# VH-VL binders against q9umr5, part 86

Target 1, 268 residues: q9umr5
Amino acid sequence: SYKPVIVVHGLFDSSYSFRHLLEYINETHPGTVVTVLDLFDGRESLRPLWEQVQGFREAVVPIMAKAPQGVHLICYSQGGLVCRALLSVMDDHNVDSFISLSSPQMGQYGDTDYLKWLFPTSMRSNLYRICYSPWGQEFSICNYWHDPHHDDLYLNASSFLALINGERDHPNATVWRKNFLRVGHLVLIGGPDDGVITPWQSSFFGFYDANETVLEMEEQLVYLRDSFGLKTLLARGAIVRCPMAGISHTAWHSNRTLYETCIEPWLS
Short names: E, the ipSAE of ESMFold2; O, the ipSAE of OpenDDE; V2, 0.75 times the mean of E and O plus 0.25 times the DockQ between their complexes.

## First folded at step 3 (VH-VL)

Design pa3 (framework fv_nofazinlimab)
Fold by ESMFold2-Fast, scan of step 3:
Structure pa3 (fold): chain C 268 residues (1-268), chain A 122 residues (1-122), chain B 112 residues (1-112)
Amino acid sequence: as target 1 above (268 residues)
Amino acid sequence: QVQLVQSGAEVKKPGSSVKVSCKASGGTFSYYAISWVRQAPGQGLEYLGYIIPIFGTANYNEKFKGRVTITADKSTSTAYMELSSLRSEDTAVYYCARVGYDSRGYEPFDYWGQGTMVTVSS
Amino acid sequence: DVVMTQSPLSLPVTLGQPASISCRSSQSLVYSDGNTYLYWFQQRPGQSPRRLIYKVSNRDSGVPDRFSGSGSGTDFTLKISRVEAEDVGVYYCMQGTHWPYTFGQGTKLEIK
């Protein structure tokens, strides 16, 4: 018997997007109980991330309680940030594998194909105007908008990402770090052809410096200071990096090769 | 350079709806929030809600939820506030105001419209 | 909703004398980012409100330095060191920390 799997969707998404993922899991791990959380769907995914964390927390508690051997999380895009916070705020989580599907773990800064369908091409340079305000922080996109040219504003105004990444101090930081470190495996998935997550290395805790040069995870202050446990997890051998080229943002949960290579091995 | 210009005064009957416009000039309309605030004659200020045009979504004060709808047209840089099921106590001056960073930094409510008087009478 | 209570509501002041307006919130106004989103606005007769102070103590560009904001916890103060004729109007405090955003009742400043 396999550990239950909990799936958390992304921005403007719903449980229906994971029908192929469920088919793959059923084929390779028959009998796995998979729960795709049907909360904050569609435009409700724009609600503040802390509100989403609270709602998803209430949904996962009974699932974890029924699975003393542990559970796995598969968290897509924005959902990966929700799962990051869940692992930090829950004193009693029993998550074995946290599988992050192309999630902007260090934030988002880009005029991507997906964002261009929703926003003008000047979005990248202008979104700081509203995002780093209390008004903007009531919207999930702004909770992880990380403009490298206005990093001081990001650090001072981000009500979510800067706090869970330990980029700004928080009274609960020590407890959040302890809780996060309980995870068995942190499986990071992403790739250069995603077309939405910018820089794509954000899925692996890399990000732009002030000159828009990407610095990888090991060069980030949050890693070097071990602010929420990345350095400790890497030293334990608990971080798995699975980059894959040729996969667009909306295909991470529906590509068989991706599933077999990056996800299947971590579903015990 | 930046200016918010509102539509003219309106007289409405109880039970009807009113739609007030707020046209922005200068700056980058889509990347600011447009807030709506009202003031009954001789009374204080009351916050109704706001829209962030780039997201196409609005947040409403629960007191007005179900009656107020805030929309934006990015092509004309215009925000709209529609209030339905009008009552005599909705008689007020309705203001739009901008929120967001500009070249001077974060300055909430740095620009206000001139106000639109809405009178509800039978 | 967060209740914002101003005192006094009527403030007659002699020209050149100092004036002080108090604003008290029913909850702490410290936001999750560590900032306190308390604002002060001035509304002169027949005009739209004008921003004076943002984040407790930061004076808006063009606002004379005789205006100052201060505060601790749930208690905030707007001070005018030397009242001038142009200061006549209604002053409002506002909190932007907790949704929905709320205003104080307003303080009418008049020259006596």
Scores: ipSAE 0.409, ipTM 0.716, lowest interface PAE 2.9, mean pLDDT 89

Design pa30 (framework fv_nofazinlimab)
Fold by ESMFold2-Fast, scan of step 3:
Structure pa30 (fold): chain C 268 residues (1-268), chain A 122 residues (1-122), chain B 112 residues (1-112)
Amino acid sequence: as target 1 above (268 residues)
Amino acid sequence: QVQLVQSGAEVKKPGSSVKVSCKASGGTFSSYAISWVRQAPGQGLEYLGYIIPIFGTANYNEKFKGRVTITADKSTSTAYMELSSLRSEDTAVYYCARVGYDSRGFEPFDYWGQGTMVTVSS
Amino acid sequence: DVVMTQSPLSLPVTLGQPASISCRSSQSLVYSDGNTYLYWFQQRPGQSPRRLIYKVSNRDSGVPDRFSGSGSGTDFTLKISRVEAEDVGVYYCMQGTHWPYTFGQGTKLEIK
């Protein structure tokens, strides 16, 4: 009776991370079929995001086909960007709730230990030299690197995020917008204590200007131009914003209070 | 300093396969890519493909797709290039070369192996 | 695939004289980040190639200042201001902007 749930993990992650989430869903919505996709796990999560989108597309097609009443997506961290693209490239998806758990929807601009592991000599101030090269775009993390001090380079070189957000023109933009608008609810979750997603408001389509002042979603050109349908979804009442303090990046899928407040109400 | 050391010369029959190794020392094996380039005797350089060891992605020049497989073993810091269905025109010196990256951006082919002669004769 | 065309293919020079090698690409090598991914390599007889110049005009560590690279878009030059005996070898340009990476056919520099 409950719609199936498809879970898409994040960077350096796997299905193992969602054990608590699955327990919560089973308690509140017993009988729900939950599929955590075991694709691009661990180090393979570094592969280009367009490659990941194709792989996840192949995996979700049969699940959606078996659920004519619709499905829900729960997409964590980098996985939220995969799901954004998935909803745009599939002209026949039947997603009701798209639940984005602390995903950098407008991009990432912050130092993290895993970036230092990949690029040991880099800081957030100079990572643009690697990420906006042809070679850098072979790494998923660079596909959504958004340096606010080099926004022109981001717009020209991003092979993924700038295109999906309609920040740079693409021949498929009109079709991608139409497809994305088929979603029932866009549930955005994030918070100031995440510690990884920088700025944390990126999870809500906010982002830094050139002075590192955060501008919220409604001030973004992406929203104002309605490039992929955010303004239309907001007008329709289909965007849910659920910020929560006190949650670190690796705890979004294992916090009961967050689940009850931000996720449970959107699982039908 | 990064050093790339390749396996020794090979003599192969037409139709067989060859697997050449490239062992990296110095630097971090997982933080760069390894490319393969060949040179037939007296001829120019021809690009075969690369591997990024950290996530195992290999990409090949279309000319060699179906015959070339590039792999890496992180535990031994070694990349491998295997070429199957060998023909006489595959006789060449095969080089591995590093694609590095740092705060200045990506730096292709800053270090090369010594080369491995592969001779295909009937 | 991007075609890289070098000229001349054979370059006999007298010691101490300047030498110049041209490289032309079939497509612009300017990437969307504003950088031009053109490289020059030297291969001495019996040795592996050695990178001399990266991103059009930047000299690698240990490369003598008599070597210089210049150019833009589709037209590039490697210049040696004063050729020395150790400079004998084949010189290759390479592009890294478009997949697959491609090399010029090589220019053999020889002392007269």
Scores: ipSAE 0.328, ipTM 0.701, lowest interface PAE 3.6, mean pLDDT 90

Design pa31 (framework fv_nofazinlimab)
Fold by ESMFold2-Fast, scan of step 3:
Structure pa31 (fold): chain C 268 residues (1-268), chain A 122 residues (1-122), chain B 112 residues (1-112)
Amino acid sequence: as target 1 above (268 residues)
Amino acid sequence: QVQLVQSGAEVKKPGSSVKVSCKASGGTFSSYAISWVRQAPGQGLEYLGYIIPIFGTANYNEKFKGRVTITADKSTSTAYMELSSLRSEDTAVYYCARVGYDSRGYEPFDYWGQGTMVTVSS
Amino acid sequence: DVVMTQSPLSLPVTLGQPASISCRSSQSLVHSDGNTYLYWFQQRPGQSPRRLIYKVSNRDSGVPDRFSGSGSGTDFTLKISRVEAEDVGVYYCMQGTHWPYTFGQGTKLEIK
């Protein structure tokens, strides 16, 4: 009898992308109830992240209520940010392992191999013009666009990421931190060959400074101020880092070696 | 410098459709939104909708829903506004206008096209 | 939709004298991000509109300092400290806080 697993997909994605992941879980943990949430599929994944959080919350509540021993979350790409917010806004979640699968936890800044039509090479430095408008914040990808050359605009305009990371003050910050800290394990997965998440260290709470030099999690103000509990979780031994080279963005949920190394150990 | 150049005047019959173009130059077309605004003779300004070319996404004022379609061709840096089922009250000058962001923040309508007169008659 | 009401609709002014235009919104224009998206445009006869003021009180580049904007919440004012002949035209306020964007009905400024 294993704890149920809830899977949250990413941008332009659907439950079908996780068929291999489900096979791996069934092989190693037979009998596990795995629910891949079929909300905000395809282009609906462009809806504002707070809207997605509300919808996923409605789906997650009954699953958690039926599992008194707890549940595990596996959240892929953009879905990792949805799960970050879920853990903060739910004062009654019972999540044991939160497995963040190549998610831009500190934001995104850069060209991408998978989504070239959204991030042309010449547009990276100019995307802030659209994203940090009220119109742009109606699109999920702009909710986590983090231009390191316009930090003032990011902090002022981001309606989602700056708030959940505690980079800008919010009335609910103390409650969100308390709720997030109830998680048993924060499992961070990502790697240098992802090709989409830029910088790839964003999956581990690292990010660019103004010179586009990556600063790791422990050098981030978010960590140093313990804004939502990263420093507390690390001190508790609850943060797991599992970087793996050689894996492209769309392969994280279908690589057996990745599953066996980084995911399987955390599915009790 | 940034410039928006629109197509020429049109005369259309009731029930037909019109497609007005707006070509952007001097800036990065895909990094801005393009809005459409109309003005009936001697009247005020009325907002139709916008397109964000980089996302391929358009949104419309509900008043025109089902009749207006806004598209963009990134290869020619041109936005289009098509209005169908034309009525005499659609007679107006149609403007495209840029919506951008600069060091001062969100900046709607900092540059306008010259306008395109659409006359619906007979 | 947010209704924008301008007053006066017709404004005859003597050259060199000040002019003032009021704009009232049917609901607060303060956005959840803390900004107030209220704009002023000038339309000279036969020309496209030109933005003069953005976010209540900021002058666009190239706009003479005789133009100033002020206000908060639902009540806004555009002032011209000394009217010049080139200022003839229609002035519009616009709100960008609530979808869809809406304009005031316009104020026609004429020289007496």
Scores: ipSAE 0.087, ipTM 0.608, lowest interface PAE 5.2, mean pLDDT 89

Design pa32 (framework fv_nofazinlimab)
Fold by ESMFold2-Fast, scan of step 3:
Structure pa32 (fold): chain C 268 residues (1-268), chain A 122 residues (1-122), chain B 112 residues (1-112)
Amino acid sequence: as target 1 above (268 residues)
Amino acid sequence: QVQLVQSGAEVKKPGSSVKVSCKASGGTFSSYAISWVRQAPGQGLEYLGYIIPIFGTANYNEKFKGRVTITADKSTSTAYMELSSLRSEDTAVYYCARVGYDSRGYEPFDYWGQGTMVTVSS
Amino acid sequence: DVVMTQSPLSLPVTLGQPASISCRSSQSLVYDSGNTYLYWFQQRPGQSPRRLIYKVSNRDSGVPDRFSGSGSGTDFTLKISRVEAEDVGVYYCMQGTHWPYTFGQGTKLEIK
């Protein structure tokens, strides 16, 4: 009787990371069919996001087809961006709740351990030289790199995020908006102690302006233009914001209080 | 767990080059970087450079740029460090060491190879 | 390049007594993320270096709890609460915040 749940992991992640989440779901909603997609695990999570969207689309089609009452998505970190695009490109999805766990929905701009590991000689101020090249756009992390000091380069070079956010024109934009608007609930989760997602408000569609001052969702041009439906969803009462302090980036899927407060209520 | 196994000792003439290998056990070779560090007899540790096999890109300490080349072969899970124009000052034990990213975050040098003695003498 | 300075360079210790090694960097090791990339390594005679402490104060798996790291900014300390015979070797601090990575000169710990 509970709708099935599909889980999409993040950067350098795997299905093993969700063992506690599955335990929580089994306790509160026994009998729920949960499918954790183990596509693009580890290093494969660095593949271009459009490639990942295609692969996940192929995996979710049969699951959605078998669940005429609908499904729920739980999408962690980078996986939340995959799910954003998935909901836009699928003209027949039946997703009720889309639960975004600490995903950089407006992009990433921060000196994090990921940057230190992948580009040890770089800093956030100069990573745009790599990410906004054709070579850089072959890597998922560069697909959502959003340098607020080089917004012109971001708009022209981003092959993924600028397109799904409607910041750059695309022939399919109106269809993508229509498809995305079919979602029942958009549940946004994130917090100030994440330590990876920068700014953390990116998980709630907030982002830096050119002075690195965070502007919230309602001040973003994508919201004001209603480019992919955020304003319409908010007016419909379909956007849920669930910020929580004290949770680090790798703990969102293994915190019981977070689950009970932000996830459990949306798994009908 | 991942282990790093290096090639055997080398004796080289001044002006020649040496190529040292570092083989990772069958694990997640592409999910971490390999760094090279040397230690002259009775001296401290000196950093040479690293390679990130997933990108095929290497970066070098400016002191060695132009003489050192670090490469990787994914099919054999092996990283290589080649040092050219050898001088007596290059006599040292050369170590490879892992730089990983996991639940702890960015973590350099949690595993080291056994070391390869390179002696440069005439 | 960041200069790492250790003191003392020679540390004779009686078995069972505590030992302390200092490490000072020429500039702050705090990265923009708030992390401090300061590490401590032990090198026993004839062996490869072994990491003991990562990010200032975290102990690696298998490292005895008598080892502890502390410090902030530019001043760091490695402490051994009760020195044992197996602790003989050279100890190095390392910074990973600024490129290139740099090491201290090493501190030789010996049993007197």
Scores: ipSAE 0.116, ipTM 0.621, lowest interface PAE 5.5, mean pLDDT 90

Design pa33 (framework fv_nofazinlimab; at its last look DockQ between E and O 0.66; V2 from the best seeds 0.00; counts 0 for: pae E 3.6 > 2)
Fold by ESMFold2-Fast, scan of step 3:
Structure pa33 (fold): chain C 268 residues (1-268), chain A 122 residues (1-122), chain B 112 residues (1-112)
Amino acid sequence: as target 1 above (268 residues)
Amino acid sequence: QVQLVQSGAEVKKPGSSVKVSCKASGGTFSSYAISWVRQAPGQGLEYLGYIIPIFGTANYNEKFKGRVTITADKSTSTAYMELSSLRSEDTAVYYCARVGYDSRGYEPFDYWGQGTMVTVSS
Amino acid sequence: DVVMTQSPLSLPVTLGQPASISCRSSQSLVYSDGYTYLYWFQQRPGQSPRRLIYKVSNRDSGVPDRFSGSGSGTDFTLKISRVEAEDVGVYYCMQGTHWPYTFGQGTKLEIK
């Protein structure tokens, strides 16, 4: 009776991170079939996002085919970008709720404790040098690196995010928009204490301008131009915004209050 | 002045492994990628893979995937290429080369190492 | 993988005469940023490769103006307007648009 739920993990992550989420779903919606996709785990999450989209597409097709009533997607962190592209490239998807769990939907620009541990020297101002090249674009992190001080390079060189956001033209843009608009609900979740996603408003389609002032979704050109359907979805009442303070990046899938407030209502 | 300095020549038996180093100086190591290219005697150039040191991640040519491992040590500005299960066909000069932006713009393969001869013989 | 085909593979030339090397790719080399990541390298005997040309037509620092690159899409040419003795060596084209990156077979330029 409950629609199946498909879970897509994030960067350096695996299916093992979602134990608490599975417990919450079982408690509130007993009998729900939940599939946590076990693809591109750990270091394989650094593979180009278009490669990951193809692999996840192959995995979700049989699940969607067996659920004519529809499915829900819960997509965490980088996984939210994979799910954005899945919804655009599949002209027959039957996704009801797409739940984006702290995903950098407008991109990433910043150093955090997590990134500083991986990169001892702050590299945010210099990452554009390698990311906006064919070499850099073979790695997932560079596919959504969005330097607001080199926006022209981002727009021209991004092989993934600029294209799925409609920030640069693509031959398939009209079809991608049509497919994305088939989604029932776009549930956006994120918050100021995440500590990894920078700016955190990227999870809500907000992002830095050239002065590093955050402009919210309704001020973005992608929204104003309705490039992939955000303005249309908002007009339908299909976009849900659920910000929550006090939650760190690795805790979004294991916080009960967040689950009850932001996720549970959308798992029909 | 930017330089890429490679380790010395190696002679290896079939089935063994070799690890070649490439030390970068005179530039920001972490802001660039380091590529590995080989050349068998009298033959053309073949791309093995590259690493982006700041990500700690490498991309490998499928032909060598499973046998080649590229790593980087940011503290010594040194990249390494390790090739396992060596065959006589792996006898070649192995080169490292820099990829990325500098103050003059985007200049991939602007600096190359001197090459390391790896000979595989019994 | 993208196949890079050079012609001729052997190029004997008289000093002071022009020389031309062709490079063809099995796929378009135009990247999403509008640039074409086609490179030309020179390898003199016993030396590491040296980049001559990047992005089809841009000469590297210190490369004499007698060298020029041209082309688009899948068809590229390296020209030497007047061959000098120091130009002896093997010339390679390379594509950096599609992973894995691939080289042409090389063209050996010799003085006759």
Scores: ipSAE 0.453, ipTM 0.743, lowest interface PAE 2.8, mean pLDDT 89
Fold by OpenDDE, look of step 4:
Structure pa33 (fold): chain C 268 residues (1-268), chain A 122 residues (1-122), chain B 112 residues (1-112)
Amino acid sequence: as target 1 above (268 residues)
Amino acid sequence: QVQLVQSGAEVKKPGSSVKVSCKASGGTFSSYAISWVRQAPGQGLEYLGYIIPIFGTANYNEKFKGRVTITADKSTSTAYMELSSLRSEDTAVYYCARVGYDSRGYEPFDYWGQGTMVTVSS
Amino acid sequence: DVVMTQSPLSLPVTLGQPASISCRSSQSLVYSDGYTYLYWFQQRPGQSPRRLIYKVSNRDSGVPDRFSGSGSGTDFTLKISRVEAEDVGVYYCMQGTHWPYTFGQGTKLEIK
């Protein structure tokens, strides 16, 4: 039988968004028990990410317990960060494939057309004033806002991304790294036509330098220092990068070709 | 130059709801947050919650157990605070206040509304 | 929740004399960015509160220099070097480090 699949949604999403994905999984892997976690839906997805991590943890623990052979995680957009943190804090998770579906794994710094209603263009350069404060950090969006022009503020004020990345020292860094390294495979999915994740390379742990030049994963300090295990995972052949063009952000979970190419191979 | 103008006094029955408005002028509404604080007669200040209009959602004090709803209309630069299942203990002056931002970060409560008296009585 | 404790709660003062208000927090108000989000507010009779001090020791524009804030960690003080008649009212400290943000009980300053 196939391992159970747990799905974690993104910002402003609900279980309904994954109806096509469920269909694809059912068709190609019949009998698979797929659970889309209906937590922090809609506006509630703006709750602090650590709060979300705790909620999702409570939901996945019983699922994992009933699946001693292991489970797969499919985590979309913001959900990918939740899942990475989840795997970092859980010392007994049994995740085989962690599929990060167009997630801002290295953070977000952009005001795309899709997010214009959230982030006016004039605010991109000034959002650090909101996000890097106690007030801003109560919202999930700010928990992974990564302003390359205010790295000091990011490192000191980011209460989530900087910590799970091991960019800021904390007493759990070693343990979180150990826990995260329990994953069988890290499948990174994203693409240049996403239109939301900015830069789109963030889905592959790439990100801007101080001049807004995009650097790849291997050029990032978190990789070079192996702060949470990326270098180790890569060395053991556990990282899969699956870029795909022509897919908008809201279509990653409903594209059949994407599913067959980047998701299905890792659901066995 | 910045002003927060709140709606008028309200008299409500227990169990009903009240919605107070706070209209901002003189600044960029979407660039700031709006806080709501109340003060019972002769008592201190209590933080209800705040909204960052660009995010479209609010952060609430859990003490109110979901009875408070804070919203914002960016088109009119108006924030709203709705309190449901009113009880006598909710009798208070309700204040809105701006959370301003500058190069040094956020600076809450740089401007206040005039307050709205809400009386809950049978 | 963080408990803010002010003392005294009643402060009768002679005109021209100094005044001091203490505010203690149940836990450190130092945020991860290194700043301490402690604020002081003044509320004159029949008026809305007014911010006097932000982040422990910074005076707002228009606030007389006779007002000063100090402290660190969990202990904070608001001082008025020479109390004037217009200073009558209730003073509140507030922490903005830990949600939910909380106020002290207030200190009522009166003229003897």
Scores: ipSAE 0.864, ipTM 0.932, lowest interface PAE 0.7, mean pLDDT 94
Fold by ESMFold2, look of step 4:
Structure pa33 (fold): chain C 268 residues (1-268), chain A 122 residues (1-122), chain B 112 residues (1-112)
Amino acid sequence: as target 1 above (268 residues)
Amino acid sequence: QVQLVQSGAEVKKPGSSVKVSCKASGGTFSSYAISWVRQAPGQGLEYLGYIIPIFGTANYNEKFKGRVTITADKSTSTAYMELSSLRSEDTAVYYCARVGYDSRGYEPFDYWGQGTMVTVSS
Amino acid sequence: DVVMTQSPLSLPVTLGQPASISCRSSQSLVYSDGYTYLYWFQQRPGQSPRRLIYKVSNRDSGVPDRFSGSGSGTDFTLKISRVEAEDVGVYYCMQGTHWPYTFGQGTKLEIK
């Protein structure tokens, strides 16, 4: 029988968005138990990411306990950051495949619908003023906002991303790395036509330097220092990169070719 | 020059609700946070919560989470605070205050509204 | 919740003399970015509060230079070098490091 699948949604999202993905799994892996977690939906997805991680942790514990052979995670957009934090904080997770669907794993530096009315010509260059303050860090978008032109503020003020990346010293770094490394496979999915994740290479742990030139995963300091286990996972052959062009941000979980190519092989 | 203008005084019965408005002028409404703070007669200041209008949602002090709702309307540059299930101990002046920004970054409470007296009396 | 404790709660002062108000927090107010989010407000009778000092020691625009703030960690002080009649009112400290953000109970400054 197939391992259970747990699905975690993204910003301003809900469990209904995954109906096509559920159909694909049922067709190719009949009898698979799929749970789409119905937590922090809609505007609740703006709550602090550590609060979301705690809530999702409580929800996954009984599912994992009923499946001693392991589970798979499929985590979309902001949900991929929640899932990565779960893998770090849970000493007892039994996740085989962590499937990251177009998630801003190295952060976000791009306009959103909510920014275009405020600063139409330079909005992303100003959001650091909100995000790198205690007031801003109480909102999920600011927890992974990564302004390449204010790296000093990011490193010191980010209460979430800089911690789970091991970019800021903290007492749990060794334990979090150990827990994360227990995952069987890290499957990274994204593409150039996403239109929301900025840079889209963030889904593959790439990100901008100070000149907004994209550096690949292997050029990132967090990889080179192996701060949370990326270099170890790559050396183990546990990182799968599955880029696909032609898919917009809201279509990753409703594209059959994407499912068959990038997701299906990992749902053992 | 930023200015925060609040709605007028209210007299309410226990068990009812009140909705106080805070209209911002000057600067860009969506770019800063609007906080709500109250002061019972002869008492100190108490923080209720705040909203960052660009995100369209609020953060609440847990003490009030079940009774207070904070919203914003970007088209009118107006924030609102609604307090439900009113009790006599909710009698207070309710203030809105800005968390603004300038070359120094975000700085709390650089501008305050004039206050709205809410009296809860049977 | 971080408790902010002010001392004294009532402060009678002779015109022209110095005044000092203490504020202590139950936790360090140093945030991860290195800043300390400690603020001082003045509320004159019948008026809204007015910010005097931001981030421990920085005087707001239009605040007289007789006001100064100092301190670190958990212990903070507001000083008025020469009290004037317009300084009558209640002074509050506030912390913005730990949600929910909290105020001290206030210090009423009066001219004796």
Scores: ipSAE 0.320, ipTM 0.698, lowest interface PAE 3.6, mean pLDDT 88
ESMFold2 (binder alone), look of step 4: mean pLDDT 90; pTM 0.931

